# Designs tried in a protein design chat: VH-VL binders against Small ribosomal subunit protein mS42. Part 23

Target 1, 220 residues: Small ribosomal subunit protein mS42, of Schizosaccharomyces pombe (o74379)
Amino acid sequence: MSFQQRFARALDVGYKNFLSKDAVRNIFAYDNHLRGLVQKECKIHQTPYRVPSDLMVQSASDPARANLFNYSSQLVNHDFFFSGLISPERPSADADLGAINLKPGIDASFGSFGELKSQMVDVGNSVFGDGWLWLVYSPEKSLFSLLCTYNASNAFLWGTGFPKFRTNAIVPLLCVNLWQYAYLDDYGLNGKKMYITKWWDMINWTVVNNRFQATRIESL
Short names: E, the ipSAE of ESMFold2; O, the ipSAE of OpenDDE; V2, 0.75 times the mean of E and O plus 0.25 times the DockQ between their complexes.

## First folded at step 10 (VH-VL; framework fv_lacutamab)

Design t5 (from m3 with heavy chain S103T; at its last look DockQ between E and O 0.03; V2 from the best seeds 0.00; counts 0 for: pae E 22.6 > 2, placed apart)
Fold by ESMFold2, look of step 10:
Structure t5 (fold): chain C 220 residues (1-220), chain A 120 residues (1-120), chain B 107 residues (1-107)
Amino acid sequence: as target 1 above (220 residues)
Amino acid sequence: QIQLVQSGSELKKPGASVKVSCKASGYTFTSYYMNWVRQAPGQGLEWIGWINTNTGNPTYAEDFKGRFVFSLDTSVSTAYLQISSLKAEDTAVYFCARDYRYTYGAFDIWGQGTTVTVSS
Amino acid sequence: DIQMTQSPSFLSASVGDRVTITCRASQSISSYLAWYQQKPGQPPKLLIYAASSLQSGVPDRFSGSGSGTDYTLTISSLQAEDVAVYYCQQSYRTPYTFGGGTKVEIK
């Protein structure tokens, strides 16, 4: 199932109280453009075309393939971002059950979900330029924390949360897209704070908890 | 500026062979795949295959394996399509077309076409 | 092989009309789709690549859209010089395949 097929309803009606259908369509048009750039880079480097996450890993340590990394990493980030949102098709999903399971760890790390929200809004709004804000978990420290990455950089290679990889670094659980193309259409140049605030209400905490639980199966 | 110039029209009898040339200019020939496409009179477009101009390794669509052979002379930036054992159904315009590095396998430069007519 | 179904096969429209041509792939091609214009006696000319990217030198009345299996070429205001046959082509997987073509005429 293609990326666009998985989010067909969002492309049709947007995310109520968060992103209009036109804003969603513009983000997905850029995603499609990046997919084309990945194919071009694969031809340049004689790299077989593969799923973006594989291309991201293969190119991460190779300065000659920096473009391939940037494009594939951004595609992975888009998928992670949209997959973590409450779906327009099922807006009454059981998102609160995930928050209940996460509460002890969130309280220990930030004090409360309210404090986490405040920190994500403040830190995200303070980012100058384009990038991503992440909620991550450190198995070594048994703590959640925030990570800000610039441009197309991501949290996956510092401590991937993908089920097929073990790590004792950081595990990304949630992200918000802070590139201007994500918020300018609906919120304007000075509306980043409101965008992040509205995004918070769209977090599917069941998805976040599933990502967290998957990493605990891999821990010793 | 960038162009592909093909050889002239051919009139052949069934069972003969033909070799169509496609000369590239204005760009680095070996950096781009060369495709071959045919169009029978009044019909649509049909991809025959491509050749890697750096290695000479061809790929053919299944219906064209056998009688259709791609080759190169990289010293003069020229690709060739040879068709053996010509049949009446091979009557068509044959195009060479370049894959553009940034167009995702789209063909950004086309030759003018070579008409091959097979009749008794 | 990936089949490309192009609709309509023929259309007739007036100068200034908005024209829409559709192309459906038998499986997802992830926007690896090109649109070509072919005038009589000429080779095809690339209009759109990667589903929505306008080729250099092509007028902005041409646009492409779509994703997955369904793609559209739009001419926002048809001009007399746009009389041609239009083809879609997928480049997701070999063998590369073309749609059957759409002949566009002026009424």
Scores: ipSAE 0.000, ipTM 0.404, lowest interface PAE 22.6, mean pLDDT 85
Fold by OpenDDE, look of step 10:
Structure t5 (fold): chain C 220 residues (1-220), chain A 120 residues (1-120), chain B 107 residues (1-107)
Amino acid sequence: as target 1 above (220 residues)
Amino acid sequence: QIQLVQSGSELKKPGASVKVSCKASGYTFTSYYMNWVRQAPGQGLEWIGWINTNTGNPTYAEDFKGRFVFSLDTSVSTAYLQISSLKAEDTAVYFCARDYRYTYGAFDIWGQGTTVTVSS
Amino acid sequence: DIQMTQSPSFLSASVGDRVTITCRASQSISSYLAWYQQKPGQPPKLLIYAASSLQSGVPDRFSGSGSGTDYTLTISSLQAEDVAVYYCQQSYRTPYTFGGGTKVEIK
């Protein structure tokens, strides 16, 4: 299924209490634009078109393919972001049912979900410019942490030990889009904090939990 | 029907022990944290702690560490609160309450309460 | 610990009146606040969670608002069956703490 097909409902109705359908359509229009740019770059570099994640990894170490990297990386980020959201019409009451396995680690790492929320809102709001805020897990440390990336960079590159980002292996669990185009339509220039606050309630913690559990299985 | 049913009223002497039970039904017991809250006569609500019903790991408020012990019997979907070395000030209604949202910590399902009276 | 200051401790109003109860936290709790209703001889009943989310089955005359340290429970039109003690509760950080309660009566 294509990205647009996967999130067709969001395009039709938006996300209640978070993003209007117009805001979502704007983001998806940009996503489509990026996909076109990726195709263009693939032709320029005589690279077969692949899924954005593969193209991202392939182009990450090549300065001559910086555009391909940025465009593909942003597509990966978009997919990860929207995949982490609840259904547009899903009631909020059951949104965090899957978080039971995360709670001990979150409590240990941040003190509580409340504190995690507060930190994500504050850190996200403090980010100057375009970027992404991530919740990541370190299997080695058995701890959760926050990671901020700028522009189209992502936490996946950090986890793979990308030379520019020498960090221990981390697993991205969720992210919030901090690009202005993501929140300006609904929240305005000064609405970034509110945008992140509302985003928190839209997190699909079942998806987050699945990502978390998958990592643990691989480490065993 | 989703419900929590607690054991009956208890009358104890100072220094004795009591064990209150909370039986869950209508939902997956091990999928929700269980909280314990007490209410002294004519007083407000006081959070004692919670227990992870999946792992059995308890967390206590500082004032309740030592004499208060949470335990589980998952085979019968039951949580227990044991209080040892009972004091007069332990006289209260004790509630078990299901944690509704892990991320927000609200309690949507409550037991009917168990009155524990400690008197000479 | 986070202290929750609830006001007023007691209020008496007429049926149909708008009633407001306030809860103030000693620090920001980022909307990690719940409201409960407790009638005599009964356990507390969840009304509002996450500061403003109405619990399923609760009449829409109940609403919650607020942010940061200040939160409010509103009953838009007080009914006879609303006679009870109301409590706020923060779940931002352990230990969870409750407000002192507000006793609501009908004149």
Scores: ipSAE 0.825, ipTM 0.916, lowest interface PAE 0.6, mean pLDDT 93
ESMFold2 (binder alone), look of step 10: mean pLDDT 94; pTM 0.962

Design t6 (from m3 with heavy chain Y100W; at its last look DockQ between E and O 0.04; V2 from the best seeds 0.00; counts 0 for: pae E 10.8 > 2, placed apart)
Fold by ESMFold2, look of step 10:
Structure t6 (fold): chain C 220 residues (1-220), chain A 120 residues (1-120), chain B 107 residues (1-107)
Amino acid sequence: as target 1 above (220 residues)
Amino acid sequence: QIQLVQSGSELKKPGASVKVSCKASGYTFTSYYMNWVRQAPGQGLEWIGWINTNTGNPTYAEDFKGRFVFSLDTSVSTAYLQISSLKAEDTAVYFCARDWRYSYGAFDIWGQGTTVTVSS
Amino acid sequence: DIQMTQSPSFLSASVGDRVTITCRASQSISSYLAWYQQKPGQPPKLLIYAASSLQSGVPDRFSGSGSGTDYTLTISSLQAEDVAVYYCQQSYRTPYTFGGGTKVEIK
């Protein structure tokens, strides 16, 4: 299945109380445009086309292929973002079960889910410009934390020499798209805080917990 | 383009050691875990463990702790499996297989396999 | 450890038949399930990841489904080149474990 086929219901009806179908369609139209740009960049650089995650990794820290990195990284970020939402097509009956499983670690890291929400809303709203806000886990510290990345940068390559190796690797678990194209249609330029607030209610905590459990690190 | 090439087959006697290499090309070696999987003749697949190619930290399945040792040479994008004190039951094909450090744990690229035969 | 029980161990079918192979986990694995095809003398080849996502370059007659503990690989119309052993694998928790395999052949 293509990326659009995997999210066909969301493209048809949107995400109730979060994103209208027109907003979703605009984001996916941009995603499709980026896929075209990736194909062009692959031809320019004689790079065989691969899935976006491979292209992102191949082009990381290569200034000659910066466009390929930016486009492929954004595609990976889009997939991660939408895959972390409660699906309109098949709502997860166990989304709250994921939150229950994560609660001890979230409490230890932030105090509560309520404090995590408050921090994500406040930190996300304070980001000036386009970028992404991530929930990540640090194996070294055995704690969850927040990470901001700017533009098309991502948390998947953190600690691999992109950016510079100065801490242990972190594990991304969840992200929210803070680019204007994600929230402008439904929330306006001044509605970023409300967008992040509404996004919070759409988090599929089972997906977040599965990402945590599927990492190569021991659970807390 | 993307490829894992393993060292050649080995014939060993019980008690000897063997070191299997797995050389990666066409991708960023340190961005993917390297897994080791074995398959005894006529049998199924058995996960031995993985090594974090960025940190060098290995994880072994319980039955393989001790005699099985993973290592790396990142300067030549190569992972190694060393098996000491070989037993006849270690006779198998040994595969290296990559997965992305933050993926669903599926192995998208496999080496061709290295046959290790242990007989007296 | 999560046990993966794969069935049947062996099946024989005609070209064009719909073939289903099942894999049951001893606990919920939340769709962290992959399917592999292995032909004689070759390494396994990834067909399906995340229970239902088709790997690039794999024919669309292959599909995966299921959730929780029960997962299925389907070949909608068996072809001669599909003669192989098929394995499921869970990646929910270490140690990663494989099903026992299903040998598929043509009658």
Scores: ipSAE 0.006, ipTM 0.543, lowest interface PAE 10.8, mean pLDDT 86
Fold by OpenDDE, look of step 10:
Structure t6 (fold): chain C 220 residues (1-220), chain A 120 residues (1-120), chain B 107 residues (1-107)
Amino acid sequence: as target 1 above (220 residues)
Amino acid sequence: QIQLVQSGSELKKPGASVKVSCKASGYTFTSYYMNWVRQAPGQGLEWIGWINTNTGNPTYAEDFKGRFVFSLDTSVSTAYLQISSLKAEDTAVYFCARDWRYSYGAFDIWGQGTTVTVSS
Amino acid sequence: DIQMTQSPSFLSASVGDRVTITCRASQSISSYLAWYQQKPGQPPKLLIYAASSLQSGVPDRFSGSGSGTDYTLTISSLQAEDVAVYYCQQSYRTPYTFGGGTKVEIK
């Protein structure tokens, strides 16, 4: 299933109280553009086209393939970002807390989910330029932390999320897109803080919890 | 139907112990934190603490540490509050309530309450 | 601990009136604020969560607003069935704390 197929509903209706359908369509248009660029770079470098995650790993730390890396990395980031969201039609009630297994660690690391939210909003808002803000987990330390990456860089480069490129140092659990194209349509130049605030309510904590649990199992 | 059903009213002497039960139905018991809240006669609401229904790990407000003990029987989707060495000031209605929605901490489902009266 | 100051403690209004209850936290609670309605002999009922989200099944005459330390519950048109005590509650940090309550009556 393609990326656009997976998130077809979002393209149709947007995310209620977060991103309009036009904003989502704009982001996905950029995603499609990036995919085209990846294909172009693959041709230039005589590299077979692969999934963005593989291309990202292969092109990492290769200055000659910097474009391929950036484009593929951004695609990976997009996928991770949208995969971490609840359905476009945000329900008025949820029968699953989702984050119940995260709470002890979040409390230990940040004090509370409220504190985590506050910090993510503040840190995200303070980021100058384009980038991504991540919640990551350290299996070794059994602690959560925030990580900011710039441009198309990501937390996976720190030996994290992908099996092919994992050092078990940190594991990304969620991220928010801090690129201007992600929020300008709906929030404007000064709406970054509100954008992140609204994003928080759209987090699929079940997905986050599953990512967390999977990592814990692998580390045992 | 999603509901929490608590045990019946209790009349106790000072120094005695009481154990209140809260049985959940209609949802996955281990997917929500269970909170305990009390309300003295004519007074407001006071948060006692919560228990992680998945791990069994309890958290108590400072004023309730010691004599108040949370426990679980997950096989019957039931949470318990035990109060030992009861005092007159423990006279109150005790509620169990589950958390709601991604740990925002709102209590969307409440038990009907259990009246505990401590009188000599 | 985070103190929640709720005001007023008591209000009396007529059916159809706009009613406003305020809750102030001793520190920012980042919208981790819920409003409850409690009628005599009943447990509290969740009205609003996350400061402004209406709980399913709650009439839309109830609304919540605010951010940071200041929050408001509004009943746009007070009804006879709205006679109750209302509480705010912060869940930003443990221990969770409630406001002192507001008793709402009909004139």
Scores: ipSAE 0.007, ipTM 0.578, lowest interface PAE 9.7, mean pLDDT 89
ESMFold2 (binder alone), look of step 10: mean pLDDT 94; pTM 0.958

## First folded at step 11 (VH-VL; framework fv_lacutamab)

Design u1 (from m3 with light chain S31D; at its last look DockQ between E and O 0.84; V2 from the best seeds 0.00; counts 0 for: pae E 4.1 > 2)
Fold by ESMFold2, look of step 11:
Order: structure tokens, then C-alpha cells, then sequence
Structure u1 (fold): chain C 220 residues (1-220), chain A 120 residues (1-120), chain B 107 residues (1-107)
């Protein structure tokens, strides 16, 4: 299914208490615009059009294809972000059901889910400019942590020589979109803290747990 | 119908032990932490701790470490609270409560309560 | 430990009155606050979670508000069946702690 098809209900009614339908439509219009820019960049570089995740990897660390990376990485980030939200078709209680497996690690890394929330709100609100805030897992340290990435950068390539001079491998589990286009419509420029606070209530912890469990299986 | 059914009231002497059961029905027992809360006569509510029903790992509030022991029998969807070396101040109603919405730690289903009376 | 201070301890009001109960945490708890209703001889019943989210099956005359350290439970139009003791509870950090309770009666 296309991105818009997968989230058609959100386009129709938005996310109650989080993002209005107009805000969702504006974000998805930007997503569609970026898809057009990816097609243009593929033509410029005579590169076969591929799914954004492939184009992101292909263009990483190549300054000549920085635009292709930025556009494709942002599309990957959008998909990860919206896929991690409680959908209108699932009850909030069912989305929280999978959190039981995460709780020991979250408690060990942050003290509690409440302390994690406080840290995500505080760190996210302190970011100047556009970017993303991530919950990540370090297999080496067996700990969860927070990561900020700026502009269209992402956590998927972290520790693979991008950005250069970082060596820690991590697994992204959750992100929140801190670009102004994500929160400006409903929250205003001064409403980033409230946006992140409301976003917290929309996290699909079952999705986060599925991402975490897949990592544990692959590590065997 | 989701419910927690606790064992009946107990009258005990100081130094005795008691084991309160809490049988869950209508939901997947191992998907929700079980909490224990007590209420002394005419008093408010006091959290004793929880047990991870999936792993069996308990966490106790500091004042309850030692004499209070949580356990499970997942084959019959039952949680237990055992209190040893009972004291008069242990006289209370003891509730089990399901931890609902782990991201916020609220208790949506409570057992009916088990009155434990410790009298010399 | 996070102390929860609830006020008033006792409240008498008429049917139809707007009732407010306050709960103060000894530190910020980031909306990790629940409200419970307990009628005589019964276990507590969850009314509000996450400071302001109404639990399924709870009448919408109940609402929660507040942030940081200060939280409020509001009953917009008190009914006879609302006679109970009300408790707040934080879940920000273990040990979970409850307020001292507010007994609400009809006068």
C-alpha cells in the first residue's frame, strides 16, 4: 500500500488530541512533494528509482548526492514516525499491551517510563532548528538511550561511518518528528513542548516492542 | 468479563503467616503486571509493590521488603501475596490490582479485597 | 519517595454543584497521575489516568486537569451516587504513592 493508503484514516480524521486532519494533510503533502524530488534526483543522477530506504543507503556519505540522501532519508523517517503511532483503528489500551517487555530495560536505562517521557520532552524541546529525536537500543551496552539527529539525518545509519567519526552501533526503536512542519499548524512555534507531550500519548508501544524483539532474535 | 477474585478474610495471631490469592479471569494474565495495595482500617491506600507476571520478578516498596513475598502460578492465572511474621500493624484490607496502561501505571481492575486481621 | 498531598480531606456539597479536589506532588510527575473513586466496602475504581484521560465507562462529568506538581479532579455537576472517597496516585517513579483521600458527601 502507498504511504497515504496506509494512513488513510489519519488523513481523514487526524490523530485525536495530537494532530488535526489539516496538520496531517500538510505533513503528507510535504511527504508527497519529497517523493517528487526523489524522482527528480534519480533522473539527474541517472539512478534507477528505488524505494527510499535503498536510495538513502546508496547516497549516504556521497556529497554529490546530498539532495537524494536528504529527501529519501526524510521519507524513511516519516514512515518510521507514523508507523510508530497508535492508529485510529486500534484502541489505545491494545497499543500499550506490548510495553511489559520493554519495562525492565526502560526502568534500567531511565528509571521509569515517566522519566523517559520527561527526558524526551526536555531534550526535544531544547533542540534548535529541525530534526528528529530517537529512542535507540545499544546491543553493546544493553541499554536504551536518546539520540538527536538534525535535519534529514537518521538513526538507521548511525555507527556505520555516518556521521563520520562515530563508531557505536545502535538500533532505532522510536522517533518523533521535530521539524517545524510537524507541529506548527496545531501548536505554533512556541508549542513544541506540548507537541512532544501529546505525541507521547500516541506512541504504539506494541510496535516499539516488536522492533526491540526483532533485534533480540537477530542477535542470536 | 475481566475480574480479579481474591481469597477470603483471615484472622491471624501475631507471628503467623498468611497467603492471599488473586485469581485473574477474562484476560491474558501474563500481559499485565499485578500490583498489591493495602488499606489499613480508616486509612488511605498504600502501594506494596508489583510482580512481573511474565518473568515472576517482583519489586517491593522499601517498607515491605522482607516479610512480604509475591509469587505466581501462571497455570491458573493466580498471583499470591504471602506475609510472614504478622504484626498488628499488618491489619488491613489487601487488594490486588492490574497495572493498566504501563506507560502511565494506572490500575483499572481491582480485586474485591482480602481483610487480614492480626489480633493478639 | 514522591509525596502526594491531597486537599481538602473532606468536602460537602449539594447535588448539581461543581466540585474540585486538588493533589500536589512533592516533585514534577509529568502527568503520571491517576484518580480513583472508592465507595464504602468496595475497592477503588479508576476514573482518570494520565492526569486528564477519562477511563472507559466513567461519566463525563468527571474530568482531570493540571500539570507538573499540581493536579485537579473536577466533578462538573455532583450527583448523589458520587458520594465516595477520592484518591490521587502518582506512577512517575516507584514506590507508587497515593494522596490521603478526599471524602465527598452530599449536604
Amino acid sequence: as target 1 above (220 residues)
Amino acid sequence: QIQLVQSGSELKKPGASVKVSCKASGYTFTSYYMNWVRQAPGQGLEWIGWINTNTGNPTYAEDFKGRFVFSLDTSVSTAYLQISSLKAEDTAVYFCARDYRYSYGAFDIWGQGTTVTVSS
Amino acid sequence: DIQMTQSPSFLSASVGDRVTITCRASQSISDYLAWYQQKPGQPPKLLIYAASSLQSGVPDRFSGSGSGTDYTLTISSLQAEDVAVYYCQQSYRTPYTFGGGTKVEIK
Scores: ipSAE 0.387, ipTM 0.779, lowest interface PAE 4.1, mean pLDDT 88
Fold by OpenDDE, look of step 11:
Structure u1 (fold): chain C 220 residues (1-220), chain A 120 residues (1-120), chain B 107 residues (1-107)
Amino acid sequence: as target 1 above (220 residues)
Amino acid sequence: QIQLVQSGSELKKPGASVKVSCKASGYTFTSYYMNWVRQAPGQGLEWIGWINTNTGNPTYAEDFKGRFVFSLDTSVSTAYLQISSLKAEDTAVYFCARDYRYSYGAFDIWGQGTTVTVSS
Amino acid sequence: DIQMTQSPSFLSASVGDRVTITCRASQSISDYLAWYQQKPGQPPKLLIYAASSLQSGVPDRFSGSGSGTDYTLTISSLQAEDVAVYYCQQSYRTPYTFGGGTKVEIK
């Protein structure tokens, strides 16, 4: 299923109290544009077209394929961002049930969900320029933390050890898009803080929990 | 119907122990934290603590550490509050309350309350 | 601990009146605030969660607003059945704490 198909409902109705349908359409239009650019770059570099996640990994260490990396990475980030959201119509409270499994770790790492929210809003609002804010988990440390990446960079390659920067393995659990095109339509130039605040209420904690649990299984 | 049903009123002497039960029905018991709140006669609400119904791990407010103990019987979807070495000051209505959405710590479902009276 | 200052402690108004109750936290609580209604002999009833979200089944004459440290519960048109004690509660950080309560009566 394509990205557009997966989130088709969002194109029709948007996300209530978060993003209008027009804002979503603009983001998705940009996503389609990026997909076209990825295809062009694949032709230039004689690389078979693959899913963005594969292309991202393949191009990450090659300066000559920087454009391919940036475009594919941004597509991965878009997908991860929207996949972490509740459905546009918020059909049930089930999306919040995953939070119970995260609460002990969140409490230990940040003090509370409230404190985590406060930190994400503040850190996100303090970021200058385009980028992404991530909640990540370190299996080695058994701790949650925040990570900020700029432009199309992401936490996935960071966790697996970038060729030039080997860090401890981290697992991305959720992210918020801090690019201006993500919030300007509904919130304006000074609405970044409110955008992140509203985003918090749209998090699908069941999805987050599934990502978290997958990491725990791998560590066993 | 989603509901919490608590045990009946208790009359105890100072130094005695009491165990209040809170039985859940209509929802998955182990998917929500259970909170305990008390209310002294004519007074406001006071949060005692919570218990993770999945792991059984309790958390107590500082003022309630020691004599207050949370426990579970998941087989019957029941949470318990035990108070030992009862004092007159423990006289209150005790409520169990379920957490609600967004992990915001709001309590959407409450037990009817259990009156505990400590008198010599 | 986070202290919750609720005002007024007592409020008397007529049916149909607009009623406002305020709650101030000793520090920012990032909308982790709930409002409860308690009638005599009954447990508290959740009205508002996350500062402004109306609980299902609650009349829309109830609304919550505010941010940071200052929050407000509003009853747009007070009804006879609204006679009760109202409490705010922060859940930003443990221990959870409640306001002192506001007793609402009809003139």
Scores: ipSAE 0.835, ipTM 0.922, lowest interface PAE 0.6, mean pLDDT 92
ESMFold2 (binder alone), look of step 11: mean pLDDT 94; pTM 0.962

